# Ledger of designs, part 2: VH-VL binders against Integrator complex subunit 8-like protein

Target 1, 198 residues: Integrator complex subunit 8-like protein, of Dictyostelium discoideum (Social amoeba) (q54vk3)
Amino acid sequence: MNKIFGVKIDSQQKKRQQSNKNLTVFNNGRYLIYIGDIHFDRKFHREALRYYLLGCGLETAFYSDPVKTSVTNSKYLTFLSRRIFDCFYFLRAPMQAIVVSQFFGNLNQTCLVSFKIIQEEYYQLDTNYFQYIWELPLLEILLTTFTKQKDLKKIYLINQIISNPIINENNHPDIRKNFIKNTKHNFWKAISSNYLLQ
Below, E stands for the ipSAE of ESMFold2; O stands for the ipSAE of OpenDDE; V2 stands for 0.75 times the mean of E and O plus 0.25 times the DockQ between their complexes.

## First folded at step 1 (VH-VL)

Design f2 (framework fv_refanezumab)
Fold by ESMFold2-Fast, scan of step 1:
Structure f2 (fold): chain C 198 residues (1-198), chain A 118 residues (1-118), chain B 112 residues (1-112)
Amino acid sequence: as target 1 above (198 residues)
Amino acid sequence: QVQLVQSGSELKKPGASVKVSCKASGYTFTDYAMNWVRQAPGQGLEWMGWINTYTGEPTYADDFTGRFVFSLDTSVSTAYLQISSLKAEDTAVYYCARHYDESYFDYWGQGTLVTVSS
Amino acid sequence: DIVMTQSPDSLAVSLGERATINCKSSQSVLYSSDNKNYLAWYQQKPGQPPKLLIYWASTRESGVPDRFSGSGSGTDFTLTISSLQAEDVAVYYCQQYYDYPTFGQGTKLEIK
């Protein structure tokens, strides 16, 4: 774990982008990420998040459903997940950050950062986002922490998720894959609704 | 389908001004930056700078500040290069060339020869 | 500025033979964060604008014949034409786009 997953761009890359790249905000996803990084460096995390969400193509129009292919299969979305995670963390949206950590493609990193956030930000965990967790090790971390805290309400909510048979590893791979795809889509829809301007 | 069509050759006297045009077609003009590249007779290629077609913000290479102005008319998908106070050393073919994210150039105009002589 | 130096300045090769053009940058154009070489190659025939052949040091532009290939990394790059054809007579330029774009001085390729 080095920094909150790579939001800072190299100063040489920043100079290169400023000198040589098209600055079209809506037509160039790479430029939108670059603008996001500028806002992040200035500590304007909500503005940064907005540009990252636009840059990864999570919405085809403001306040509309994102394209499922971009949400579920995009390598670009995977790359941006670390940047979006950092934004939620700094915006004091720790549960959203924990959900986004599942997109990293490295479950060990997901568990390490989530465990730290759960310890540091326990009272800021928004239970409305529990439904977007699908990784069993992460659910086990949450359950263990809530059990230690004797938080009966949160224990109940996590147990409802764990008891879902689709999360069981014995299911056909396609069933689990489709469930995760739909969970990801629903999460990005909720995030677009909650974090983009009306 | 993608084309960059430049204005015709110009013969000018020292001290005059010239305005070269580059009309784009076959793509969304504001999605691509427009670059200017100079080639003196018998010489190689020299990058002059670029203009952001969405914002209108120009960037000039160090040797091309002051007398050189990049501008746009987005309504007709056209970029312009203006050279003021022309000197004999400005004699060259001037090319427009587009880029998307990185400054390598997939489409070029045919070139405009500017000749500066008495 | 990154200075691009090509060698040789001119080259004469027989039809069907291999032509090799070298390009050296004054500093590395390999960006460690994305592991890409910010280098392109162009072909310019008399009276015509340059035509993009290769970008990212080794990626061939659509429509460019497979006899053209790019190789190298960091500071040393090569354009190879595996079997020279008459239509390949041109000046060839390398160009870096790691920073402000700069071109090599060009290599003139002629039939021997």
Scores: ipSAE 0.000, ipTM 0.441, lowest interface PAE 15.7, mean pLDDT 80

Design f3 (framework fv_refanezumab; at its last look DockQ between E and O 0.04; V2 from the best seeds 0.00; counts 0 for: pae O 6.6 > 2, placed apart)
Fold by ESMFold2-Fast, scan of step 1:
Structure f3 (fold): chain C 198 residues (1-198), chain A 119 residues (1-119), chain B 112 residues (1-112)
Amino acid sequence: as target 1 above (198 residues)
Amino acid sequence: QVQLVQSGSELKKPGASVKVSCKASGYTFTSYWMNWVRQAPGQGLEWMGWINTDTGNPTYADDFTGRFVFSLDTSVSTAYLQISSLKAEDTAVYYCARVEYGDWYFDLWGQGTLVTVSS
Amino acid sequence: DIVMTQSPDSLAVSLGERATINCKSSQSVLDSSNNKNYLAWYQQKPGQPPKLLIYWASTRESGVPDRFSGSGSGTDFTLTISSLQAEDVAVYYCQQYDSFPTFGQGTKLEIK
């Protein structure tokens, strides 16, 4: 519980309550997101991330129910993607941040932000998260940058993703959609394991 | 048996083109990427680049852009190196060598193809 | 590019004696996350292609005699032949694969 409330903090909290209106009318977890925002405002990014993930996790039975994919289908993740992105960025988890940028509703912003992070934090890119990239323009940015850096390990890993026919071909819409949905689900399951269970 | 067999030696004049082949046998061609390595007479080994045998996409080392082209014919498990506008300094033994995806040490090499460029 | 430098350029060793070849990289080829050194050693005899001896700095390729061993980490690596045999006369190359592959200039090993 907070005992000190500034005007700016109150204004930010009120704005977040309003922006989360569509998430809270039909979704649980609003209180956890609110607590996450308080921690975020205080620059406790690890705790903020944990509360954001707990809020999303309640909707998916803590990422253990593959049928209840509310994290991947819910507007919760879309609305929280920038907050979660900022948490990973400030925790110096740039590859996780790049993966989360794919949840923005704007591919141009995803590519712009990711390009900047790749340039700034090249040596901090955790290759275990490459498997969670599904946007072709982003894969192309990664491949081009890794080729310029002559980084064979990273080139190999990105080429394995690009070589997946589901990602590269105009297959039946349901096949690609289901693949992306499963990739999103697996990412949040991995993140919950790494950030909630520690 | 697992092997890479390259085409025979070539003697060319400056300005000509040459195409060297490398035929794989005894393993799944697309499970290993194919690399080209050059060795000038009495000199050391120089990596030229690779081609992704699954996608057909080549990548060239900085010194080997422009005149050098890597290609494949997966139906016959064969990789090709084409050199255009040959120069005297292209005189070398050209090796193909495979890498397993993620492991960029060369466990299997072709016997080499000598390309001699002289007027 | 990562520059690989071998020493000596040539080495003469008596049969049955220890041969030591050194290789230095211009930057570390150690991946700290997996503790692997992205370094290989090759043997090349006249008129033959190179033959892989060692990968991951110290792992011996299948079929390579026990007398060959690799050691070192980061930027400084050594190939050791514990008891030189006549068939070991060759040029030896180190190669890094942490980036686009580059080879050392080679070390010629001869019998004295």
Scores: ipSAE 0.005, ipTM 0.551, lowest interface PAE 10.8, mean pLDDT 83
Fold by ESMFold2, look of step 2:
Structure f3 (fold): chain C 198 residues (1-198), chain A 119 residues (1-119), chain B 112 residues (1-112)
Amino acid sequence: as target 1 above (198 residues)
Amino acid sequence: QVQLVQSGSELKKPGASVKVSCKASGYTFTSYWMNWVRQAPGQGLEWMGWINTDTGNPTYADDFTGRFVFSLDTSVSTAYLQISSLKAEDTAVYYCARVEYGDWYFDLWGQGTLVTVSS
Amino acid sequence: DIVMTQSPDSLAVSLGERATINCKSSQSVLDSSNNKNYLAWYQQKPGQPPKLLIYWASTRESGVPDRFSGSGSGTDFTLTISSLQAEDVAVYYCQQYDSFPTFGQGTKLEIK
């Protein structure tokens, strides 16, 4: 049985959903996102994050379906991005917050909020999430900061990412668009594994 | 034949400029970053900075952020150090040295280029 | 910046005897995540560029004789020449690479 964050899924889920109004509401991804908003409004950031990730997970077969994941990104995760950013920030997960800032759809705001985090928390940034940065200005901010701090290991990692030709902003727009799409998908899959299956 | 071959010694007057070359051979130039190290006569070693041979972006040690410029010509696998407004205190041997990418010890050094600044 | 201090500044040792050179860093150069000490040793003979002897505190570079060995961890490191040869007369430098590289001031080794 697939048991994630207390949600039970079995082979009779379809039949039970049609016959049990209240239980099928709980298994509906939209309902879980709504519960996430309730917890967020009450400042329960850990619970809010878990409900957001679980709700979007149900909509995407836990990020195993690329088409459903792309639809869920457009429909829910992009609009939730500021709230999810706040959840990570208040949970002291600064690198995850920096990655989520790229979902804001406004590069100036992305750089503004992320610069503050990088300035204050550079020594604690989790290098496992560096691969999910696709905005070159963010990579440049990170590189400049680590160079000022003389942090050779993080300088090396950022340079490896920058040297990847697929991130080149001069590529055809479709190549960059697909790269960003796949990177978003991989990020949500990694985050859900870490925060739902701990 | 893995080697770094530097340009010959230079005698300059104060206020002049000099450009030292460091040509790499026997390995893939863009796979290793190039460093510059200074040694004044009778003195120890001073790391001056590096240049990312893949991007051409230099990084300078704190004491070398002004008159010192690193550059590349990747078509001939060559790194350059240019020093402007030369002072007598710039008299030194200048070494190029490469690092294995990801490890920051210098496994290959050029022969050194003596730059002498006197009137 | 990480300051590297060597001792002694100069050392005279009889042929065939053991030479010991110390290097101390102002902060630890041990990366506990991979258990590596980011410390290298170089030999520089007159008129020549430095030559890498030891990296990761204790790993000999290829072609370096067995009589050279490195030891130590954290802030305290030692280069040992177990049986001094005439060709070992040089200045020896330690270098850290846990941050932007810095070198010790050098230790001049002479035959007594």
Scores: ipSAE 0.081, ipTM 0.670, lowest interface PAE 6.2, mean pLDDT 86
Fold by OpenDDE, look of step 2:
Structure f3 (fold): chain C 198 residues (1-198), chain A 119 residues (1-119), chain B 112 residues (1-112)
Amino acid sequence: as target 1 above (198 residues)
Amino acid sequence: QVQLVQSGSELKKPGASVKVSCKASGYTFTSYWMNWVRQAPGQGLEWMGWINTDTGNPTYADDFTGRFVFSLDTSVSTAYLQISSLKAEDTAVYYCARVEYGDWYFDLWGQGTLVTVSS
Amino acid sequence: DIVMTQSPDSLAVSLGERATINCKSSQSVLDSSNNKNYLAWYQQKPGQPPKLLIYWASTRESGVPDRFSGSGSGTDFTLTISSLQAEDVAVYYCQQYDSFPTFGQGTKLEIK
């Protein structure tokens, strides 16, 4: 039984690995994602999330420039984001899911999905993750929802974020890019701490 | 009286631009989403998106990206829809409609603006 | 997108009779957290904008006559006019707002 990264790979997994000829380069990150997929399919969302996060971390480390538009990398990242999103959703972590939805690469889709979540789960959105929202439309949806619910605390928090000059679309593109980059980084650190170390 | 009053009918040629106005009166203009809804002749209602009256931030539906621009002049409680590079298929009545925060039903409508695009 | 389908496309009803319009959503628009249906009904008369009649599936908008009522839950909804009046001739639309707004195709109501 070949232990790859301490995980017993079942014989059936070996057969699937053999059929994917392109797995010749033991991309450790891709392998972790694959393990994540197995857990996900088994509805072990917490375990799946862990492997996805680990895989994403490795892929990010290997790809020094996440912005390099290789179509393949973008699709891969989008896929990972979607899976991570689903994990959070099933784990009843809606705010984390909303944050991850910003990684979909399509603002409209992000807004649609998050809109639904916000409407359904507004009462259990973890405020600790508000700081990781950089998309103004999402902030606005949150604000309007909390306003309707008369949740003064959350209104205040969201307003603080919206009022931050750094979120202003009129800022130099580099300022916004750096802000988003840092926010993403901080979010991944927070998630890793909460879900990988526990 | 609480109302939305839109600008008059427009006749444009293909490739031209049009700007439709929607003026609010009788209520506080802010603290709402102003939405735009399109209705082609003899057809149903199509939601185009909204603009936040507090921030001026627009959000567009998928089919209304690029040529469509929402804007505000809060000083006169007016929302605007600009359509550039007009096409024949843009021929429709355009409505502004108010939405309360947290709600997505339209409780107040403008009278509509007919935009006709013809060569 | 949630697809809204109305039935029938057109309806002719005699004055004083009951008119019934159905609306079906491709997905449930019931929120389990608050037990509300995110569904509205509009009336559009010729040459006029839509007018809100019903929201939350069954709540009548202020100023709307009592003869108008909304019912249903989940995916199936009904607008009922208990006694059709001449002024009720219009196209009626259902709209969901559980997600970004989508409308039914409309039902044309005429007097028989």
Scores: ipSAE 0.016, ipTM 0.601, lowest interface PAE 6.6, mean pLDDT 86
ESMFold2 (binder alone), look of step 2: mean pLDDT 94; pTM 0.955

Design f4 (framework fv_refanezumab)
Fold by ESMFold2-Fast, scan of step 1:
Structure f4 (fold): chain C 198 residues (1-198), chain A 119 residues (1-119), chain B 112 residues (1-112)
Amino acid sequence: as target 1 above (198 residues)
Amino acid sequence: QVQLVQSGSELKKPGASVKVSCKASGYTFTEYGMNWVRQAPGQGLEWMGWINTNTGYPTYADDFTGRFVFSLDTSVSTAYLQISSLKAEDTAVYYCARDEGYSLYFDYWGQGTLVTVSS
Amino acid sequence: DIVMTQSPDSLAVSLGERATINCKSSQSVLYSSNNENYLAWYQQKPGQPPKLLIYWASTRESGVPDRFSGSGSGTDFTLTISSLQAEDVAVYYCQQYYSEWTFGQGTKLEIK
């Protein structure tokens, strides 16, 4: 299966992922990812998500700027982003899934899957997570969809994010990079609070 | 039948740029990772890095940061290697290789693209 | 990084005789959770891309002649060609895929 979200991993791919040392940050991470995969396959997506979040070592993999982390940590974050994306999608948390798609490292794929989710799960979009979108093309997709739906409240919220001067790369390239890093950090803090602390 | 077909040989001057393509067929492109391997004349195989064909995220080995860019176009099942500011030491055969399960051995290889950098 | 070291650098073997190529890793490539060695062997003939021969240290790739066999575990691995044929003249590379990917420097196999 070659789809980004919502797919069952066949036995071969599951064995390959369990064998992949490059997906783990530390020895315990390998075990936790493996346990996450077991729960994912059994469709226990919340439990799978918890193990994936623990296994990635939030303070090292998810909170680090990819430029400042080891190649292994950056690859680990990117691979786990798809599994975490699938968990949010199946848990019917589409806005969290859309935020996680920004970690895929390919903006075209981020926009493609987000566009599909926005159309399929419109009424499930939790506005509390709009603040964690930093990719302008993705914000434009959201704005266009909300405009077509005549959703004045969501239009207002997205415009507040788009109009943030820190996002303006022309005036503030270094500030923009730091803002994105902090946005990523705050997102994983919010997710940990909502999915691990319970 | 699985095939990886690379673009033809290139002869470039120092400072030029080159873009090598690797077109996949016979399988679902996004289910397997794509690796780039360099082989300088008379030398062994040197892993350069890989790109996750599902996410598009590239990972570079330490010696291949900066001038080297991995990209892909999933609509045509093609991976690309771009080298900028070419140096004589970049003269090599560049191979693409399919990564079984995104982290395992390389089961299929392209035929190789010879890039020659000379004045 | 895991460093792969092959020995010898070159080897000359008569047709029909046994060829043995060794590969050592700087760290164990045995994964305790699945008890598998993350080691592969490739054959490269002049002017051709490498061809996968063996993976998981000892599993022969489909279509590879049974005279090729792999053995070893942990840090010490061996590729054996039981009865050398003319078409086996090539450079042979070991590869670890336990942590990223690294290749050995290669062993050139010649007739004579």
Scores: ipSAE 0.000, ipTM 0.432, lowest interface PAE 19.6, mean pLDDT 80

Design f6 (framework fv_refanezumab)
Fold by ESMFold2-Fast, scan of step 1:
Parts: sequence; C-alpha cells; structure tokens
Structure f6 (fold): chain C 198 residues (1-198), chain A 120 residues (1-120), chain B 112 residues (1-112)
Amino acid sequence: as target 1 above (198 residues)
Amino acid sequence: QVQLVQSGSELKKPGASVKVSCKASGYTFTSYWMNWVRQAPGQGLEWMGWINTDTGNPTYADDFTGRFVFSLDTSVSTAYLQISSLKAEDTAVYYCAREIYDSGYAFDIWGQGTLVTVSS
Amino acid sequence: DIVMTQSPDSLAVSLGERATINCKSSQSVLYSSDNKNYLAWYQQKPGQPPKLLIYWASTRESGVPDRFSGSGSGTDFTLTISSLQAEDVAVYYCQQYYDYPTFGQGTKLEIK
C-alpha cells in the first residue's frame, strides 16, 4: 500500500531540473516536489509533507487567496493527493489522510483506502476534520462504521454533514460545486497553518 | 479559446535587431512554460529554448546563446524573442509554443509563426 | 544531445491506403522510473504551424482522427495513418522530450 499509492514525480521534469542551473528551487513547484520525494524515501514524512504542500501551494495559489475557487481545482492537487495522503497516513493523521483521499479522482479508491484506515485507526480519527468531507459514499461508510461501533457522538456529527441540503440535493450544480471548492480551500488553509508554520 | 498570437513579419538588414512578440490568451499564462522553435526556409524544426513563465528564467539551446534573448511581460501575458546583430542565416519562421508547466510535455498550442527575413 | 532520425524522407501513398512513418532515437527515450516514452508526433501543412498528433508515443491528442496511431518503445517508433485522406498531405515530425527537445528531419507525405 505504501509506495503503490504514491504518485511518481515527472521524470522528464526531473531530468530537466538536474541539467538546468537557471531554475530557482523556491520558485519551481515541481522541484519542491522532487525534494519532497527525497525526504519521503528517507522516511522523513513531515519534511516531505512540507515540501509537497509548498510545491502544491505555488502551483495552486490556495495559500495566499482565500477567494480563488478556480485554483483549488488544480491537476496538481489530484497528482499530489497520493503523496500527501501517504505522508498523513505515516504521520498518524488518519482523518487528514481520509480527507485527502477525496482528491484521488477515483471515488472507488477513496472509499477503499478510507474504509481500511477507519477500521485500523478508529480511535485516532480527529473529528475537527469531519467538516471537510463532501463525498456522499464516504459519508455513508463513516456513518455505517460509527453505527456499528455505537458511537453516538460521531454519528451525530456525520448526520449534520449529510443533512446539509447543498451536500444532499443536486438541484443547483453550481452551488454544490462552489461549496466543495470552498471546503477544499479551507482544508488546505488549515493544513498549511498546522504543517508549514513554525 | 486558447491561442498564441505572434507579431507580424519583419524585414531587416544584417547587423540590426528584431523583437518578436507572442501574446497568450484563454489560459493562465504562468501555468505553462513558453518554448521557441525556429524553421529556416525549406528546413525542419529546431528547438531554441524555453522560458519559465512563473520565474522569468530562460534556458537556451547551445546554438542560440549570446545573440538571442527570451523575456516576458506577465501583465499582458506576452513572451518576447529578441535577436541582436542579425545575420542572413537567421532568416526563418520563429514559433512560440506552449508546454504544460514544468512537465516537458509535447507542445500542444503553437503561435502562427513570425517570418524574419535578413537581407541587404 | 539525442539525435532523431526519420525514414523515409518522403513517401507517396494512394488514397485509402496505409501510410507508415518511422522514427529512431540515438538513445532510449523510455524513462525507467515512470515507464513512459517521451516521444511526440506533429503534422505540418504548408504555411501553417505544426499540429500535435501524438504524445507519450501512443496517446492521441484531443480532436485528432482515429486513423492516426503511434506505436513503439525505447528507440524505435512508428506513426501509422490507417487510411490516407487528401487532407493528410503534410510533413510529419517526431520529437523527443526525454532531454532538451530535438526533432527528426521530417517525412514528406504525398498522394500517389
């Protein structure tokens, strides 16, 4: 599961970076991802996460502009989601990992990895991150698991999210789309505050 | 609609300089690196180099160092190619071409080309 | 630098027949870490800029007709047009992007 869920860095970009002395590492998002991979391979998951977040932030600009909804839908979030997911998982931040799994672009994979994590790391699920879940099948998995565990507090929290008309109703696609974009932006702002700030 | 629109043809004398422009529209200018490709009359395609549209840092192929300068004006989403001390062998169509930022993907969008003719 | 060599230099094919263009690189453009071939194919008609047809050796660009296909791996690559149409008359170029980009010399495709 470990490396097989990770996303490989662009090999042509890596080749170009190694041959080109004119690129500034701090201004090149993909070079930061390359540095992140080096740390990840050495089991320095926190440092790897920091470089992945910096690289993603430079490519998406979500760290600096809370009202830019278009940049939160970057292909970089999809490509980096597996690397960031692995970092959170190894750092014992399973709820953050579950939130990041929503960026995979494959809902079946999101549900599969989340179901496994929920079973293995149940008591480490930080409820402060429940607000960043928007995929109904994932919410149903959480609700089913919490019901099986008879965890009334977590059942209540998930039901509050499911009962949101924007999440449950599809009568106004643009409203739902904007809500999800804002949720994504708020998640990355919270993560950046917790993992990039000293 | 994604487009790269270049400046018009130029006729110059040897020793003069020329500045070709390439204006991008329909996408975020800084998300894609800009490449320059030359094609001499009746000849094939020759990659000249690229410029990182986020940082402004250019990279030149070995044959295009010295007299060739790549630059940007991000406020108007425009890339520039300047050639100084023009020689007859600089006569060619010059293309700008987009690649996906930092990926080195194939060039998916091309300018229409700018013919630069150097003759006495 | 990676040298790209195309064959033939020119090719005449009858309408509706298959056209095959070959491209060889002086070294492998297959990157072992991602298992991708860093090779593209372009079509250029007189007075027009090149148009991307194929990237990653075999992936068709959006809007490119199904009759165009790319194949090959490592150092040997092929562009195939399954049924030549009049509009396909052009010069075709292969390009590697494994290192700094280099193009083949081009193959001129004409109707017989």
Scores: ipSAE 0.000, ipTM 0.431, lowest interface PAE 18.0, mean pLDDT 79

Design f7 (framework fv_refanezumab)
Fold by ESMFold2-Fast, scan of step 1:
Structure f7 (fold): chain C 198 residues (1-198), chain A 121 residues (1-121), chain B 112 residues (1-112)
Amino acid sequence: as target 1 above (198 residues)
Amino acid sequence: QVQLVQSGSELKKPGASVKVSCKASGYTFTSYAMNWVRQAPGQGLEWMGWINTNTGNPTYADDFTGRFVFSLDTSVSTAYLQISSLKAEDTAVYYCARDYSEGWYDYFDYWGQGTLVTVSS
Amino acid sequence: DIVMTQSPDSLAVSLGERATINCKSSQSVLDSSNNKNYLAWYQQKPGQPPKLLIYWASTRESGVPDRFSGSGSGTDFTLTISSLQAEDVAVYYCQQYDSFPTFGQGTKLEIK
C-alpha cells in the first residue's frame, strides 16, 4: 500500500510539472505558480501553498468568482487542486488534503487517495474540516473507519453531515449544486485564513 | 533487522570524483526515502538532500546542487552519492539515513555507519 | 533555512544526576494544521552514526530508555536525561523537519 501511494504521489508530481508548462497558456497567476513550484521543489510546502493559493485567488477569488471561465473550468481547477493536495499531504494536513481531493474531477482517485490517508493518518484528522466533505462515497469511507475504531464522537459528526437532506441524492440537483458551491467557497476562505494570514 | 551498510573510506585528490554506496537490507527498499547527511571533522551534522527510492527523483539542499548526484539501484537495494570536482572542503563523513517520508521531510530512524571521504593533495 | 541553536555547547553532569539540553529554532516548527512539532533529537557517540532518541518533540523512539524525555513547543525545546549513566556520554543534536532538515550545532555531554 505504501508503494501504491508512492506511485500516485509521483504521478501527481509529474502532472504538476506538466501543469506548470500548461499554465503558461493562462496569463494570470503564471508567475505565482512558478514561484510556488520553486518552493515546492525545495520542500518549502507552506510557502509553495501560499503562492498556489494566491494564484487561485487572482483567477477565482478562491473559487467564488464565476466571471472568468478559464479558472472555473474543471480541468484548470484539477491542475491547481493536485498541486495544493500535494502541499497539504507534504505538510501532514491529511483532512485538508482529503477535502482537496474532491476537486480532482475523478471520484475513484479521490476515494483511493483518501482511503489511504485515513488509514495512515487517523489521529491527525482535524474534525473542523469534516464540514467540507460533500462526496457521499468519502463520507461512507470515513464512517466505516470511525465505526471500526469505535470513535463515537467522529461517528456522530459524520452522521450529522450524512443526515443533511441536501447531501442526499434525492434532493433537486440545483439545491445540491448550490450547497457544494457554497461549501467550496467556505473551504477556500478557511484555508486562506489559516495559511495566508499569520 | 534493518541495516544500512556503506562503502569503505576514500582518499582523493582535489578535482577527482568519488561514489559512495549505501546498501539497505531488512525492509522494503522502495517504501522509505533515503537521505544523505554530511559531517565534517569535528563539526555538526548537515543535511544534503534525499532521493525517492520508488521513482529515483532526487532533491538537494541549496549548498549541494551541481557537484552532488544522488542515484539508486533498486535491484540491489542500494543508494549512491557521487561527488564531482572534489574540494578540500568536501572532507567529511557521509551518512545515508532512512526516513518513512513519501513526500515530506522527516526524522531519520536508521543510519549507515558512515563513509569517510578525505580530499587532500 | 531554519537555524537551530543548542545550549550549552558542552555540559558536565555527575552520574545519577539530571542533564538538560536546550534547542531553539529561528522560527516555529509547530504545524498549526496538525498540532505537531517537527523536531527530533539524536545521540552520537564517538566513531558511530547518530541514533534517533525522540521525534515529534516528545515521542520516544522504540528501545530508548525511559530516562530520556523531550519537551517544548514552537521554538524552544528541551532534551532531559533524568539520571545520567556512563553510556550516555555523547554529543546530542536536535533536528527540525518542518522544512529542509537542519541540525543544531550539538551539545557534548560528559561526566564530572
Scores: ipSAE 0.000, ipTM 0.446, lowest interface PAE 17.3, mean pLDDT 80

Design f9 (framework fv_refanezumab)
Fold by ESMFold2-Fast, scan of step 1:
Structure f9 (fold): chain C 198 residues (1-198), chain A 122 residues (1-122), chain B 112 residues (1-112)
Amino acid sequence: as target 1 above (198 residues)
Amino acid sequence: QVQLVQSGSELKKPGASVKVSCKASGYTFTSYAMNWVRQAPGQGLEWMGWINTNTGNPTYADDFTGRFVFSLDTSVSTAYLQISSLKAEDTAVYYCARVGYDESYWGAFDIWGQGTLVTVSS
Amino acid sequence: DIVMTQSPDSLAVSLGERATINCKSSQSVLYSSDNKNYLAWYQQKPGQPPKLLIYWASTRESGVPDRFSGSGSGTDFTLTISSLQAEDVAVYYCQQYYDYPTFGQGTKLEIK
């Protein structure tokens, strides 16, 4: 996972980027993400996470305005989501990692990495984060695993989410999209409270 | 045609090791979990565990920890069962069987290999 | 761990007659949220691997003759062969997949 998502800041590229910004306002958000990469490469995953969260907040207001900056580019956002996923994975926050995997551009990858984490880290799955899952295939993976473990509490919690008409029933795409947008915002607000403000 | 083809019978001495193969064809290997089931001569079926064909992570039933190792080679759509430090009580037919991830990770098993007889005798 | 118990251990039935095999689980394999019984039935002929006959307690696998039927719910299940044919001589196993899979001990079906 680290080898696929992690990148090291090239000192030459960093010098070129600084030179190119001589006549423009410095973009602090992008700089914070780059500092996060340095910490990630050094295996300081909590510090890396904090800088990634700060960078996303400054650039995108946690997806409040997706058109405003280059960080809203879908390829770049996918890359950032994978880096944040790696941070949670290495910090042994598997449920947060699973939630973040929903921000990948590939649902099959979301399901595959989540299934792996669920099998490896079952007893570390923090139920407070179940409310931030909106992808039906992922909910079904969780439900199947909890049913096999006879974990009645986790089964109940996932069934509450699956039974939500917005997620479960064939609803108009705009209604689902708006619900997902609110869920994403609430997730990042909770993460910032728990990881950035502590 | 969807099928699982296993390696041929093995005759081993106690203390030896054996590696049984199960080659899948006719379907996407990573779309189905691979399970292993043992059947001692004249006895019933015993589930040994499964391996996730996407991640390579094995899960073993309680009786099959330690000497038993499940592995994969996804490049040739093949699953492997290795048994180390063979004992006479390991004499059995070993089956591979697939399960769809969407239905259940552990069964019902719709496609089975033909079985590999492993005989352990001195 | 869910224990599966079959009865009888062996059964002799005349050609064309009805065969009934029972399976009992030590706890319910009915999942209340989807209302499905996580139970399968397999047929194993001498020298062959098991063949899936029934899944979800009563759903016939594709290609399985309609003389085979599964019934029951919760802890008590039955496999019925309405009119026994010569090719049906085999050992039959029930299996739960509500938890990690466990099989019944098997029922040997033979012709009288």
Scores: ipSAE 0.000, ipTM 0.436, lowest interface PAE 17.8, mean pLDDT 80

